# VHH binders against q9p7j3, part 13

Target 1, 174 residues: q9p7j3
Amino acid sequence: MILPLFPETQVHVFVYENVSNCAAIHEQLISQNPIYDYAFLDAATILYKKQVYSAIIRALEDRRDEQMKTKTIHSEVILSLSPKTEISSAFRQFSMTKKSKNIVVVKIDSKLTEEEEFERLDKLVEGNRVEFSDEELQKLIDFKVLKKNYKLDPSTLENPLASILSSIALRGYS

## First folded at step 1 (VHH)

Design c2 (framework vhh_7yz9_2)
Fold by ESMFold2-Fast, scan of step 1:
Structure c2 (fold): chain B 174 residues (1-174), chain A 117 residues (1-117)
Amino acid sequence: as target 1 above (174 residues)
Amino acid sequence: QWQLVESGGGLVQAGGSLRLSCTASGSIFSINAMGWYRQTAGNEREWVAFITSGGSTTYADSVKGRFTISRDNAKNTVYLQMNSLKPEDTAVYYCARVPYWLDSDYWGQGTPVTVSS
């Protein structure tokens, strides 16, 4: 994929449902195994493709401007999903956990093609890959989690896209 | 709850050294990666150094060659040896489990470090 503001940056996004080995993946992330250098998100927190792309763009902007608050571009994507700049809270809100069942995986600056990343991830993730689309994401979202993470009121929850994107774009500026 | 207690901060002149300690209680310390982070007024916390359960280390570019992270699993303690301190190292230093997002509530109170010119 090509982002308009970052045409030189290769981005791949994968969605997996019914993942049975999230605990094992989580242990690899703790050990900082370089094979797992991806942003692993809990799909319960992601409603739209634009939500993920907005976080990626924000992370890339922060890297360009030498304003990254985390160690890696993938960690910065996770932080960028949060309406706040508190790193620990953002990771607690959006990162996959040992108990996650459905995940969204982001790879930035891949030296591999999408097909090659798929082959690699398919060996790491024990689940069913589905299309990265709003339709598939809407099957995996937990609206209680979404409401809590973005502080949505019932009236906003009817059409949350603009509120979510504003929260990501205006993170830290209030 | 898993509790972390930082100590060893203080006032030091530029070019000086300090050793920070962080002791964990009620945790499975030996299997967890640990890290040091710092925060200055008005800024978010930034990572400084990480150490894996096996002892592998990683440092932020700003401190590489000056700071050394180490651990003593028998004492459930992680250390940060800070040498050649600069005024820009002035911050409150925190230790945490890595990745901190697994257990973000396990931040300690922090230990302040002030480096005067």
Scores: ipSAE 0.000, ipTM 0.128, lowest interface PAE 15.9, mean pLDDT 80

Design c20 (framework vhh_7yz9_2)
Fold by ESMFold2-Fast, scan of step 1:
Structure c20 (fold): chain B 174 residues (1-174), chain A 119 residues (1-119)
Amino acid sequence: as target 1 above (174 residues)
Amino acid sequence: QWQLVESGGGLVQAGGSLRLSCTASGFTFSSYDMGWYRQTAGNEREWVAFIYSGGSTTYADSVKGRFTISRDNAKNTVYLQMNSLKPEDTAVYYCAADEGYLYDSEDVWGQGTPVTVSS
């Protein structure tokens, strides 16, 4: 994918359903294995492609401006999904857990093509790849989790996109 | 087995300074990134400062220029020097060991040290 504000930056997003080895992946992430340098998100927290893109753009802006609060660009993407600047709560809210079933995986600045990244991830993730689309994401979302993470009320729940994007854009400034 | 013990909190007047310490035991301290967090009643913990195992530091915008995080690997201790304290800095301060992802960071939290800043 090409981002209009960062046309030089390679971005790949993958979605996997029915993943059976989340506990093993989680252990690799805790150990900081460089092979797993991706943002692994719980798909229960992601409703729209624009939600992911907004977090990526915010993370890239923070890197450009030398304002990153985390160690890697991928960790910064996870933080950027949160409406708050609390790193530990952002990771608990959005990152993959040992119990996750469906995941969204983000890679920024890949040295590999999208096809090569797919081949690599297919070896790491024991699940079924699906299209990164609003339609597929809406099959995997948990609306109770989404409501809790973004503090959504009944007036915004039917069309939460604008509220979610505003929360991501105003992280730390609201 | 893993233990973090915070100390140095107390009552201070606005504009004053405090130095918090966090001593670690039961793990290889020098291999871990260390952070300071704070929490007020009814709210979740807020990140304040990070020091990476390599020595680089990052700060929340609310404390940048006022707080300094440092570490002494020989003493297994991380410090938070707090200058120009404001009433809004009143909180319980916690340290945490982190490997960069924070997935299990709550398993290695300290008990906290309270800081009260009077106006």
Scores: ipSAE 0.006, ipTM 0.137, lowest interface PAE 9.9, mean pLDDT 82

Design c21 (framework vhh_7yz9_2)
Fold by ESMFold2-Fast, scan of step 1:
Structure c21 (fold): chain B 174 residues (1-174), chain A 119 residues (1-119)
Amino acid sequence: as target 1 above (174 residues)
Amino acid sequence: QWQLVESGGGLVQAGGSLRLSCTASGFTFSSYDMGWYRQTAGNEREWVAFIYSGGSTTYADSVKGRFTISRDNAKNTVYLQMNSLKPEDTAVYYCARTDEYGWEPSDYWGQGTPVTVSS
């Protein structure tokens, strides 16, 4: 998980399907329990690995430039997925909710190894781990949600990658 | 201790206008996203408009083009300018502070201000 612009930054991304305890996790996130300091995304909103990495890179750029708009780097990742700079709207669009079934979890600047984060998350998330790959993400996506979040027309839905990445890169100019 | 105090509601004729105000205290107002919600009898509260700490705004489809949310950080106040009011806008209007993970606030509500739009 090496980012060309941030080679010293440790990034781990995990995908879980059929998660049964999203309501419990959501309560921990609202209470700001530091054990849950991750970006918990609804997998219904994520189509590509590049989508997640682009949001991570944008969040790290905002941190580097002292332009973060949220409380944590993980919150900034969630904001960075949105084509707009509105925090609550971005969280509504992309973050895990009590009703989520499949999730993508991002950890930045871990003090633990990838294996140790993996073991920790497996204890927090009651679901089945799957590969972080475009193939697995495409099984979990909701195209209606994707279309709404990025304002895609039917012509861009057949090949939405460039449109999504442009939306993430242009966040803050809309 | 935090407080949110709404004002500006009342009775208005269809097609009329009202401006609602919500004054906040007990937290750093400029750092928080603020929203307006409304509730009709027998229904759950529905969000109407959000204004984010950065100044950007979003609106429910039912009010787009008619309502404008704004804020004055120097006065710790968020406003809702309501134009072209319709009978279906009749509700109790609530001001709320939002948290990042809880898009709909649970605890940071005002007392509400009733708006009645006559046909």
Scores: ipSAE 0.012, ipTM 0.276, lowest interface PAE 9.1, mean pLDDT 83

Design c22 (framework vhh_7yz9_2)
Fold by ESMFold2-Fast, scan of step 1:
Structure c22 (fold): chain B 174 residues (1-174), chain A 120 residues (1-120)
Amino acid sequence: as target 1 above (174 residues)
Amino acid sequence: QWQLVESGGGLVQAGGSLRLSCTASGFTFSSYDMGWYRQTAGNEREWVAFIYSGGSTTYADSVKGRFTISRDNAKNTVYLQMNSLKPEDTAVYYCAAESDLFGYEDTDYWGQGTPVTVSS
């Protein structure tokens, strides 16, 4: 996708369900294997496409303004999903774990086409690729996790989008 | 065992300066990203400044231009130079060491905190 505020930046987002090798992927991420240079998110934490795009935009803004808190743009996307500014908290809240089953994978600044990234990721991820759409994401979300991560009260669950986007854009204190 | 020992807090008048220090032991300091956080009574900790293992820095908007974070890997120490202090900067300041590995490692270390009070 081409972002209007960052038209020069290539962004690809992939969704996988029923992933069986999250523990193996997690070990590669810990070892800093450059083949795994993506943001690996737990799909249980993502409800909307706009949630992911808002985090990407925030990360790109922080990179543009030389305000990144993490070493890579992909780590900055993970941090940007969190309403708090602590790196470890953001990763515990949003990143995939060895026990994850469904994941969202973000690639920024790819030198490959979307199709080539599909071919590459399909070799790394043992799961079923599904469309990056609100409909598919809503099948994978865990509302208890979402409520905890964004500190939503029961009334905001009816329409949490505005609260989530505000939390990502402003990153306040809870 | 690990530890982070903070120093340099205290009482200061508005417009004054303080320099906080945090000395680390028990882990490979140069491999960790270091941050300063602060907490006011009744509120959660908020991020203030961050310095990466490679030396680049980031700051919260509320302190940008007034505070400077730096590190000395030979001394295992991270510093926060606080200039043009305001009453709103009154808080307990915490030093933190965070994993440098894509963020996927759970290896946070925290200091005990050092109080800073800015009089108006």
Scores: ipSAE 0.019, ipTM 0.380, lowest interface PAE 5.8, mean pLDDT 84

Design c23 (framework vhh_7yz9_2)
Fold by ESMFold2-Fast, scan of step 1:
Structure c23 (fold): chain B 174 residues (1-174), chain A 121 residues (1-121)
Amino acid sequence: as target 1 above (174 residues)
Amino acid sequence: QWQLVESGGGLVQAGGSLRLSCTASGFTFSSYDMGWYRQTAGNEREWVAFIYSGGSTTYADSVKGRFTISRDNAKNTVYLQMNSLKPEDTAVYYCAKGYEDWSGPDEYDSWGQGTPVTVSS
């Protein structure tokens, strides 16, 4: 996908259901294995494609402006999903955990095509790939988690998009 | 309100050994993953070793076969046994506590002063 503000940046987003090896993936992420250089998100926290893209855009803006708070662009995407500027809180709120069942995987600056990234990820993730679409994401979201992460009231939960995007865009810099 | 206190650093010759200790308080130690990070002058902190609450361990490639992480839940202490030390291991070493639901490089709080290790050639 091409982002209008970053047309030179390659972005791929993948969604997996019923992942059985999240604990093994998590161990590879802790060991900083470069093969796993992706943002691995818990799908329970993601409701819209625009939510993911807004976090990617914010991370790319912070990289452009030399204001990244984390070591990698992929970690910066995870931080950028959070309305708070605390790295540990953002990772707890949005990252895949050992107990995750459905995940969203983001790759930025890929040298590979989307198809080639699928072949690579299929070897790493033991789950069923589904389309990156609002329809599929809405089957995997946990509204209790969403409400907690973005501090949404009951009326906002009926149409939370604008509130979520505002939270991502308007969080303070670390 | 949790606390981690590192100790055991010092000066050692290349090829020597040191054992670092980290004593924890303010949380149920046995329920948490524990790790060691190090920071070399001019560089950000890097992960060295983790030990999970269940006892499994993982190591950075630079220290595999030379360092051993272990824990004593009765003493609320995590250890790093460092053997065959190299000048490149010179750093300040920090103990870290993971979270129940996530343990990653950016998750750990290492605001403590750490314990300095200097390896001379």
Scores: ipSAE 0.000, ipTM 0.211, lowest interface PAE 12.3, mean pLDDT 83

Design c24 (framework vhh_7yz9_2)
Fold by ESMFold2-Fast, scan of step 1:
Structure c24 (fold): chain B 174 residues (1-174), chain A 121 residues (1-121)
Amino acid sequence: as target 1 above (174 residues)
Amino acid sequence: QWQLVESGGGLVQAGGSLRLSCTASGFTFSSYDMGWYRQTAGNEREWVAFIYSGGSTTYADSVKGRFTISRDNAKNTVYLQMNSLKPEDTAVYYCATDLSEYYGDEPFDYWGQGTPVTVSS
């Protein structure tokens, strides 16, 4: 995918359901294995494609402006999903855990083609790849988790998109 | 300034005990997950123990049953109680945030300066 404001930046987003090896992946992330340099998100926290794109755009803006709070662009994507600037809280809220079942994986600045990333990730993730679409994401979301992470009230739960995007865009100011 | 400062390392004989401390400053400590890692010369850094902001803990198999990680949010401090020490535990011990939450952080970006532990047989 090509982002209009960042046309030279290659972005790939992958969605996996029924992942059986999240504990093994988590162990590789702890050990800083460079093969696993991706943003690994719990799909229970992601409702829309626009939610992921907004976090990616915010992370790329922060990198462009030399305002990143984390060391890598992928960790900055995870932070950017959070309405606050507290790194540990953002990862606890949005990142994959040992108990995750469905995941969203983001790769920025890939040196590989999309097909090569598919081949690589399919070896790392023991699950079923599905399309990155609002339809597929809405099958995997946990609305209790979403409500808690974005502090949504009952009226906004009916159509939360604007509230979520505002939270991402206004991080640190609201 | 975001900072972690380790202390409590030293020389100890096999079978002995040490308690390491890590004091945090410059951020909301209670919101952050904390961990202990160790490194010997020429080897990669090895995870030892994590404590999450909610109080749950995890341990590497090599130290499980011998080491205990704990935190005191009022004092912005994380502890590692090391019992039944072995020569194999000889390393520099580092305090850090949970690395799995940062996905590829470089060593020392979210790390303290380390405290050396030497266990003699």
Scores: ipSAE 0.012, ipTM 0.148, lowest interface PAE 9.0, mean pLDDT 81
Fold by OpenDDE, second read of step 2:
Structure c24 (fold): chain B 174 residues (1-174), chain A 121 residues (1-121)
Amino acid sequence: as target 1 above (174 residues)
Amino acid sequence: QWQLVESGGGLVQAGGSLRLSCTASGFTFSSYDMGWYRQTAGNEREWVAFIYSGGSTTYADSVKGRFTISRDNAKNTVYLQMNSLKPEDTAVYYCATDLSEYYGDEPFDYWGQGTPVTVSS
């Protein structure tokens, strides 16, 4: 996928359910294995495609403007999901953990087609790929976690997307 | 089978220049953000400079204006041009992408052997 504002940057997003090796993946991330150069998100924290795209766009803008707060574009995507400026908080809120079962995986600057990238990623993730759609994400979301991460209240629950996107866009502007 | 190999270190007089190279293999280099680090005996490894996959750069305050990081994706190589070198720049220099501060306290296990830089007074 190519984003309109970043035509030179190819992005792929994958969703996996029932992943059995999140702990192993986490160890590779800690070890900084380049083969695992993705943003691994906990699907329990993701409700909308636009949420993920918003974070990706924010990260790409930060990189373009040389304003990244983290060291990698993928870590910046994780940070960009959070309404908080603290990096550690963002990772605790949105990144895959050893105990995660469902994940969203983001690849920035891919040189491969979606299918080719999937074939590569499928060797790393032991789980079932599902469609990257609001419908599938809704099945995996933990609303308690979502409410906590974005401080959603009954008045904002009617349109949580607007609140989420606002939180992402206005991070650091409080 | 991925690997990082640093080179270009050596002895240089204060005020001199060196250019370090780090050649990567075994992965799609152009997709990754790369950084230079340095370590002195008895001290922790410190970050020096970073170059993102998109080409943007950032530097530690101690080297701003003196060091320049760059990359050649066709050669799978990241460079560190070091000008106006000081004795305090003496260290073993390493290249890598570092996410340890975000994912945990485990030490990075895929460092190359590094390249030593000695700046004499």
Scores: ipSAE 0.008, ipTM 0.219, lowest interface PAE 9.1, mean pLDDT 89

Design c25 (framework vhh_7yz9_2)
Fold by OpenDDE, second read of step 2:
Structure c25 (fold): chain B 174 residues (1-174), chain A 122 residues (1-122)
Amino acid sequence: as target 1 above (174 residues)
Amino acid sequence: QWQLVESGGGLVQAGGSLRLSCTASGFTFSSYDMGWYRQTAGNEREWVAFIYSGGSTTYADSVKGRFTISRDNAKNTVYLQMNSLKPEDTAVYYCAAQDEWGYTSEDLYDYWGQGTPVTVSS
């Protein structure tokens, strides 16, 4: 996938449900295994494709402008999902944990086709790949978590996407 | 008020052993994952070992088979047993605590100790 504003940066996004080895993946991340160079998100916190895209774009913009707050582009994606500026908070809100069951995996700066990247990633994730779509994400979302993460209220729940995108875009400007 | 206090550092000959301790206070130790890092002057802090709140462990390749991380929740202490020490292990060793999280990053640890120096002579 190529983003219009970043034509030289190839991005892939994958969704897995019923993942049985999140704890093992987590250990590899702790070990800083370079093979696991992805952004692993908890799918329970993701409702829209545009939410993920918005975070990716924000992260890429931060990198472009040399304003990254985290060490890697993938960690910046995780941070970019959050309306909060605190890195630890963002990761607690959106990052995969060892207890996660469904995940969204983002690869930035991929040198492979989507299929090739999937083949590589599929060796790491023990779960079922599903389509990266709003429909599938909607099946995996925890609305309680979503509402908490973005402080959604009855006035914003009618159009949560707008609220989410605004939160991402305006992080640090409140 | 939280604290992480490292101890056990010092001078040791190559091939020797050393045991580091890190005592925590001011937070629920048993709920936190603990890690050891090391740093030399002019270099980035390097991850060494990690122990989950559940007790599982992981190690950097450079120390696998030589270092062992453990914890005693009753004492709010995490340990790093360092065997077969090499001059390359010379560094200031830091203890860190973090709540559950998916990635390793210095920015994501909730608490850091002030460090204990380890010097391995040839």
Scores: ipSAE 0.012, ipTM 0.287, lowest interface PAE 8.8, mean pLDDT 89
Fold by ESMFold2-Fast, scan of step 1:
Structure c25 (fold): chain B 174 residues (1-174), chain A 122 residues (1-122)
Amino acid sequence: as target 1 above (174 residues)
Amino acid sequence: QWQLVESGGGLVQAGGSLRLSCTASGFTFSSYDMGWYRQTAGNEREWVAFIYSGGSTTYADSVKGRFTISRDNAKNTVYLQMNSLKPEDTAVYYCAAQDEWGYTSEDLYDYWGQGTPVTVSS
């Protein structure tokens, strides 16, 4: 999708299920291997496409306004998913772990087409790529994790979209 | 407020052994992943060994089978046992602490030690 406020920004989002090499990917991220310059999210934390796009928009707004709290745009996406402005907390809540099974991968400002990024990521990620859609995401979400991350009550858990988007938009400093 | 204090470096003959220690204070050691890195003159800092908060370990190919990383959470200390040392192991060794989730940008490494020199003579 083209982002209306950032029409020149290339954004790709990929979803992988049954990933067997998350520990190896995590090791590459710790080593700051530039080939892995993506935001790697645990799919257990993502319920909607709009959740991911809202975080991307927030990160791009912070970059535009020279208000980024992290060093890279991909780290800023991870931070932007959190209702808090605490970097370590956001990463703990949303980032891929060495034990993750399903992941969401975000690339911003790609120099490659979506097809080329797909080819590259398929070499890095040992899992099954699925469509980035609400239907597929809802098969991978962990509602216990979602509830904890966004502090949702049972009354909001049945339809949490508005609460999640508000949390992303209204986190700390704007 | 936080500290990572490294010890155990020095001069050793090729084929010898050294044990490096890194004692942490000022943060909850048991929740942090701990790593050892080394740097030689003119080169970038390279990863040597890593021990996760859960106890799993990983090693660079150049040291696998010769070095062993371990931790003692009661003492807030991470160790690097270096056996069968080679002249190529000569470097300044750094202890690093990372929250498991801070794997990107400057968030990757919350704390670094000052480094301890290791010189392996021919």
Scores: ipSAE 0.006, ipTM 0.165, lowest interface PAE 9.9, mean pLDDT 82

Design c26 (framework vhh_7yz9_2)
Fold by ESMFold2-Fast, scan of step 1:
Parts: structure tokens; C-alpha cells; sequence
Structure c26 (fold): chain B 174 residues (1-174), chain A 123 residues (1-123)
């Protein structure tokens, strides 16, 4: 996909449900296997496509402005989902765990086509691919997790999009 | 072969301070993210603090505001300054070379070597 402010940056987002090998993937991430250079998110934390895009845009802005707080652009995406600038907190809140069942995977700066990335990821992820759409994400979200991560009250939870996007855009300012 | 050697632990009274050191050898220290974790009697290991190769830091909620992690790349050493110590901080402290790209804290999220350094905080 092409982002208006970053037209030269290749971005792909993938969603997998019923993943059986999250523990194995986690071990590869710990080992820094370059084949696993993606942002692996727990789908329980993602409600909207715009939530992911906003985090990607913020991460790319921070890279452009030489303000990245993490080592890689993919780690910066994970940080950018958090309303706070604390790296460990962001990873606990949004990254996949060994016990995750549904995941969202982000790839930035791929030299491969979307189809080639799918082929690669399908060999790494033992689960079912689903469309990256608000409809599919809403089936995988955990509203208790979402509420906790973004400090939402019951009135905001009925339409949380603006609050989530504001939290991502204003991360670390307030 | 690489190794990490922890030191600086000991017995301290509640409210006191200790500074732990971890000296690395056998790898390019400046290129790696480093962390501290601890294991208390009867509990699983838990992550405490993390410092990226670029100098950014992050902390577990239980120690935030009390502990400070830092590094000296010229000495291949990572430090943990522990202030306002509580009895619940009693543990064996280990330093780790982090291979997780920030995917922490988890059992096995860190490479480590050595026997750690014990810290006992008395009431």
C-alpha cells in the first residue's frame, strides 16, 4: 500500500487467525532471525485498520525526523500504538506472545511484492489468513484489552476510534 | 564464546541503594541491547530494566522511578542503580544480552551467562 506522506515506502499488513505456532515465532523473534523482521501484533489489541495505519505513519514520521526511540522501524510501529513512550509497556500491551492465537503482521520497506511476502509469511505462520479489514479485526479484538491499553471509559468504548487515533498521534506529548 | 559477569549485590536495609554491574566479553557489546532481570524465591524470572544499543531505556512498572539502567560501551559494562529498595526487591539479579528486538518480558527472551548477583533487602 501507498501512504500519502510516504509514497516511496512499501507497506504490507497481514492478518492471521487461529495461529498454532506463536511460541515458535516468538523464539525466532528473540533470536533476531532476520527472516522474522516484521512487527508481530496481538490481534486482540487492534480494532481498526486506521489504528494500524496511524501507528505506521507515526513510526515513519519519527524515522524521517530522526526521533526513533527503538532499534527498528517495526519495533517503532509497536511503540507507536501505545499512548505512552515507554517501550516495555508498549510491547507488553500490543506485541504477540507465545499464547497469542490471532496476529496482525506489519512489513515496512519490503523489497518484495505483497504476494511474495504472503508466500514467505505463510511458511512462517501456521494459521488462517484473513482480510485486513475492520470487519475481520472486530471479530478478533478483546474489548477489555483495548479499554485497558487506551484508558477508555464505557461511554468512549461505544465509538473509540477518535480517542485511539488521538492517543497515537499525541503519544508522549501529554 | 561470550559471557556476562554480574557483581555489586549484597545485603541492604529497606530504603537503601545498591549499584549492580555487568561486564560483557566475547561479543561486540555496543551493538547489543542489554537488560536486567531478577528471580525471587518461588517465583518465575521477571524482567526489570532494558537499555537499547542507542541508549534509550525502559523499565518494569514495579521498579519505575526507583531503578536506573545505564551503560558504558568503552568498559563493556551495563549498570543497574537501585534506589529506595524494598524487601520485595530481594532476588538474584541477572544481566542479559537481549536478542528479542524488544519482545519482552518472557522466559527465554534474554541470553545470559553466569550465576547472577544476589540482593537481600531487610526490613
Amino acid sequence: as target 1 above (174 residues)
Amino acid sequence: QWQLVESGGGLVQAGGSLRLSCTASGFTFSSYDMGWYRQTAGNEREWVAFIYSGGSTTYADSVKGRFTISRDNAKNTVYLQMNSLKPEDTAVYYCARDTSEGYFPDEGSYDYWGQGTPVTVSS
Scores: ipSAE 0.007, ipTM 0.164, lowest interface PAE 9.5, mean pLDDT 81

Design c27 (framework vhh_7yz9_2)
Fold by OpenDDE, second read of step 2:
Structure c27 (fold): chain B 174 residues (1-174), chain A 117 residues (1-117)
Amino acid sequence: as target 1 above (174 residues)
Amino acid sequence: QWQLVESGGGLVQAGGSLRLSCTASGRTFSDYAMGWYRQTAGNEREWVAFITRGGDTTYADSVKGRFTISRDNAKNTVYLQMNSLKPEDTAVYYCAALYEPFGDDYWGQGTPVTVSS
């Protein structure tokens, strides 16, 4: 996938449900295993494709502008999902945990086709791939967590997407 | 049914010109930004040129001043005018449709361009 704002950068996003080895993946991430060079998100925190795209774009903009707050582009994606500036908070809010069951995996700067990247990732993730769509994400979301992460109230729940995108965009400005 | 079809590729001598076309069907063409990419065997796909929905263009450094991307929304077609071709421009050229600012991308099957010395 190519984002229009960054035509030179290829991005892939995958969704897995019923993942049995999140703990093992988490350990590899802690060890900074280069084979696991992805952003691993907890699907319980993701409601929209545009939410993920916005975070990716924000991260890429930060990189372009040499304003990244984290060490890697993938960690920056995680940070970019959060309305908070604290890296630790962002990771607690959105990153895959050892207890996660459903995940969204983002690859930035991919040199492979989507299928090739999937084949590589499929060796790392023990779960069922589902379509990256709002419909599938809606099945995996924890609305309690979503409401907490973005401080959604009854008025903003009428259009959660707008609120989420605003939160992502305004991070560091409020 | 979505489809992107490239055409215009072929053999040309160094210094020559080619004009590639990519015609889209099955989608609202004006909703998509369009791009050209190229790839040689054993190498990574390389970005070549991009044109937004609004008609703004950007180019890879390697083709600036030589290539021109344009679009005709009435014909659902994006073009790549390639001038002053070099042997290093030899590749399979792919057309891409990108939904702005978010969303899916779509690709053609590619058209081969060979530039001889």
Scores: ipSAE 0.286, ipTM 0.663, lowest interface PAE 1.5, mean pLDDT 93
Fold by ESMFold2-Fast, scan of step 1:
Structure c27 (fold): chain B 174 residues (1-174), chain A 117 residues (1-117)
Amino acid sequence: as target 1 above (174 residues)
Amino acid sequence: QWQLVESGGGLVQAGGSLRLSCTASGRTFSDYAMGWYRQTAGNEREWVAFITRGGDTTYADSVKGRFTISRDNAKNTVYLQMNSLKPEDTAVYYCAALYEPFGDDYWGQGTPVTVSS
């Protein structure tokens, strides 16, 4: 997808369900294996396409403004999903774990086409690819996790989009 | 003080072999993943081979089947066995000790490898 504020930036987002090798992927991520340079998110935490795009835009703004708090643009995406600026908490809340079953994978600044990234990721991820759409994400979300991560009350949980997007755009900012 | 010291580079004919070594001194590196990178003049440093703390290995497509990375934690050493060398493998090779995403990484000074045709 092309982002209006960052038209030169290549962004690809992939969704995998029923992933069987999350423990192996997690070991590679902790070790900083260069082939795994992606943002690996737990799909249980993602409800909307706009949620992912808002985190990407925030991370790109922080990179542009030389205000990144993490080592890579991909880890900055993970941080940007969190309503707080505490790095360890953000990773615990949103990144894939050894126990994850469904994941959302973000690639920024890819020199590969979307098809080439699919071929690469299909070799790393043992799961089923599904469309990156609100419909598919809503099948994978865990509302208990979402409520806890964004501190939503029952009224906001019924229509959480605006609250989530505001949390991402304005996290720790004011 | 922690330092990575590389050895084993040099001149070799195409089709030949070299074994690079990288030894950590002053501290153990069993908590670090280890990698080999290379750089040619005018180009960005590129990843070549990677080994996790547990010994799992990954290779760049350009070297798969020809290079083998291994580690000896008792000797604080990581190795890169380079077989079937090509002129395109000519570069300065760097050893890296990689910590978790927010920790400090350590780099060697580089060792030059020249492959003649």
Scores: ipSAE 0.079, ipTM 0.559, lowest interface PAE 5.0, mean pLDDT 86

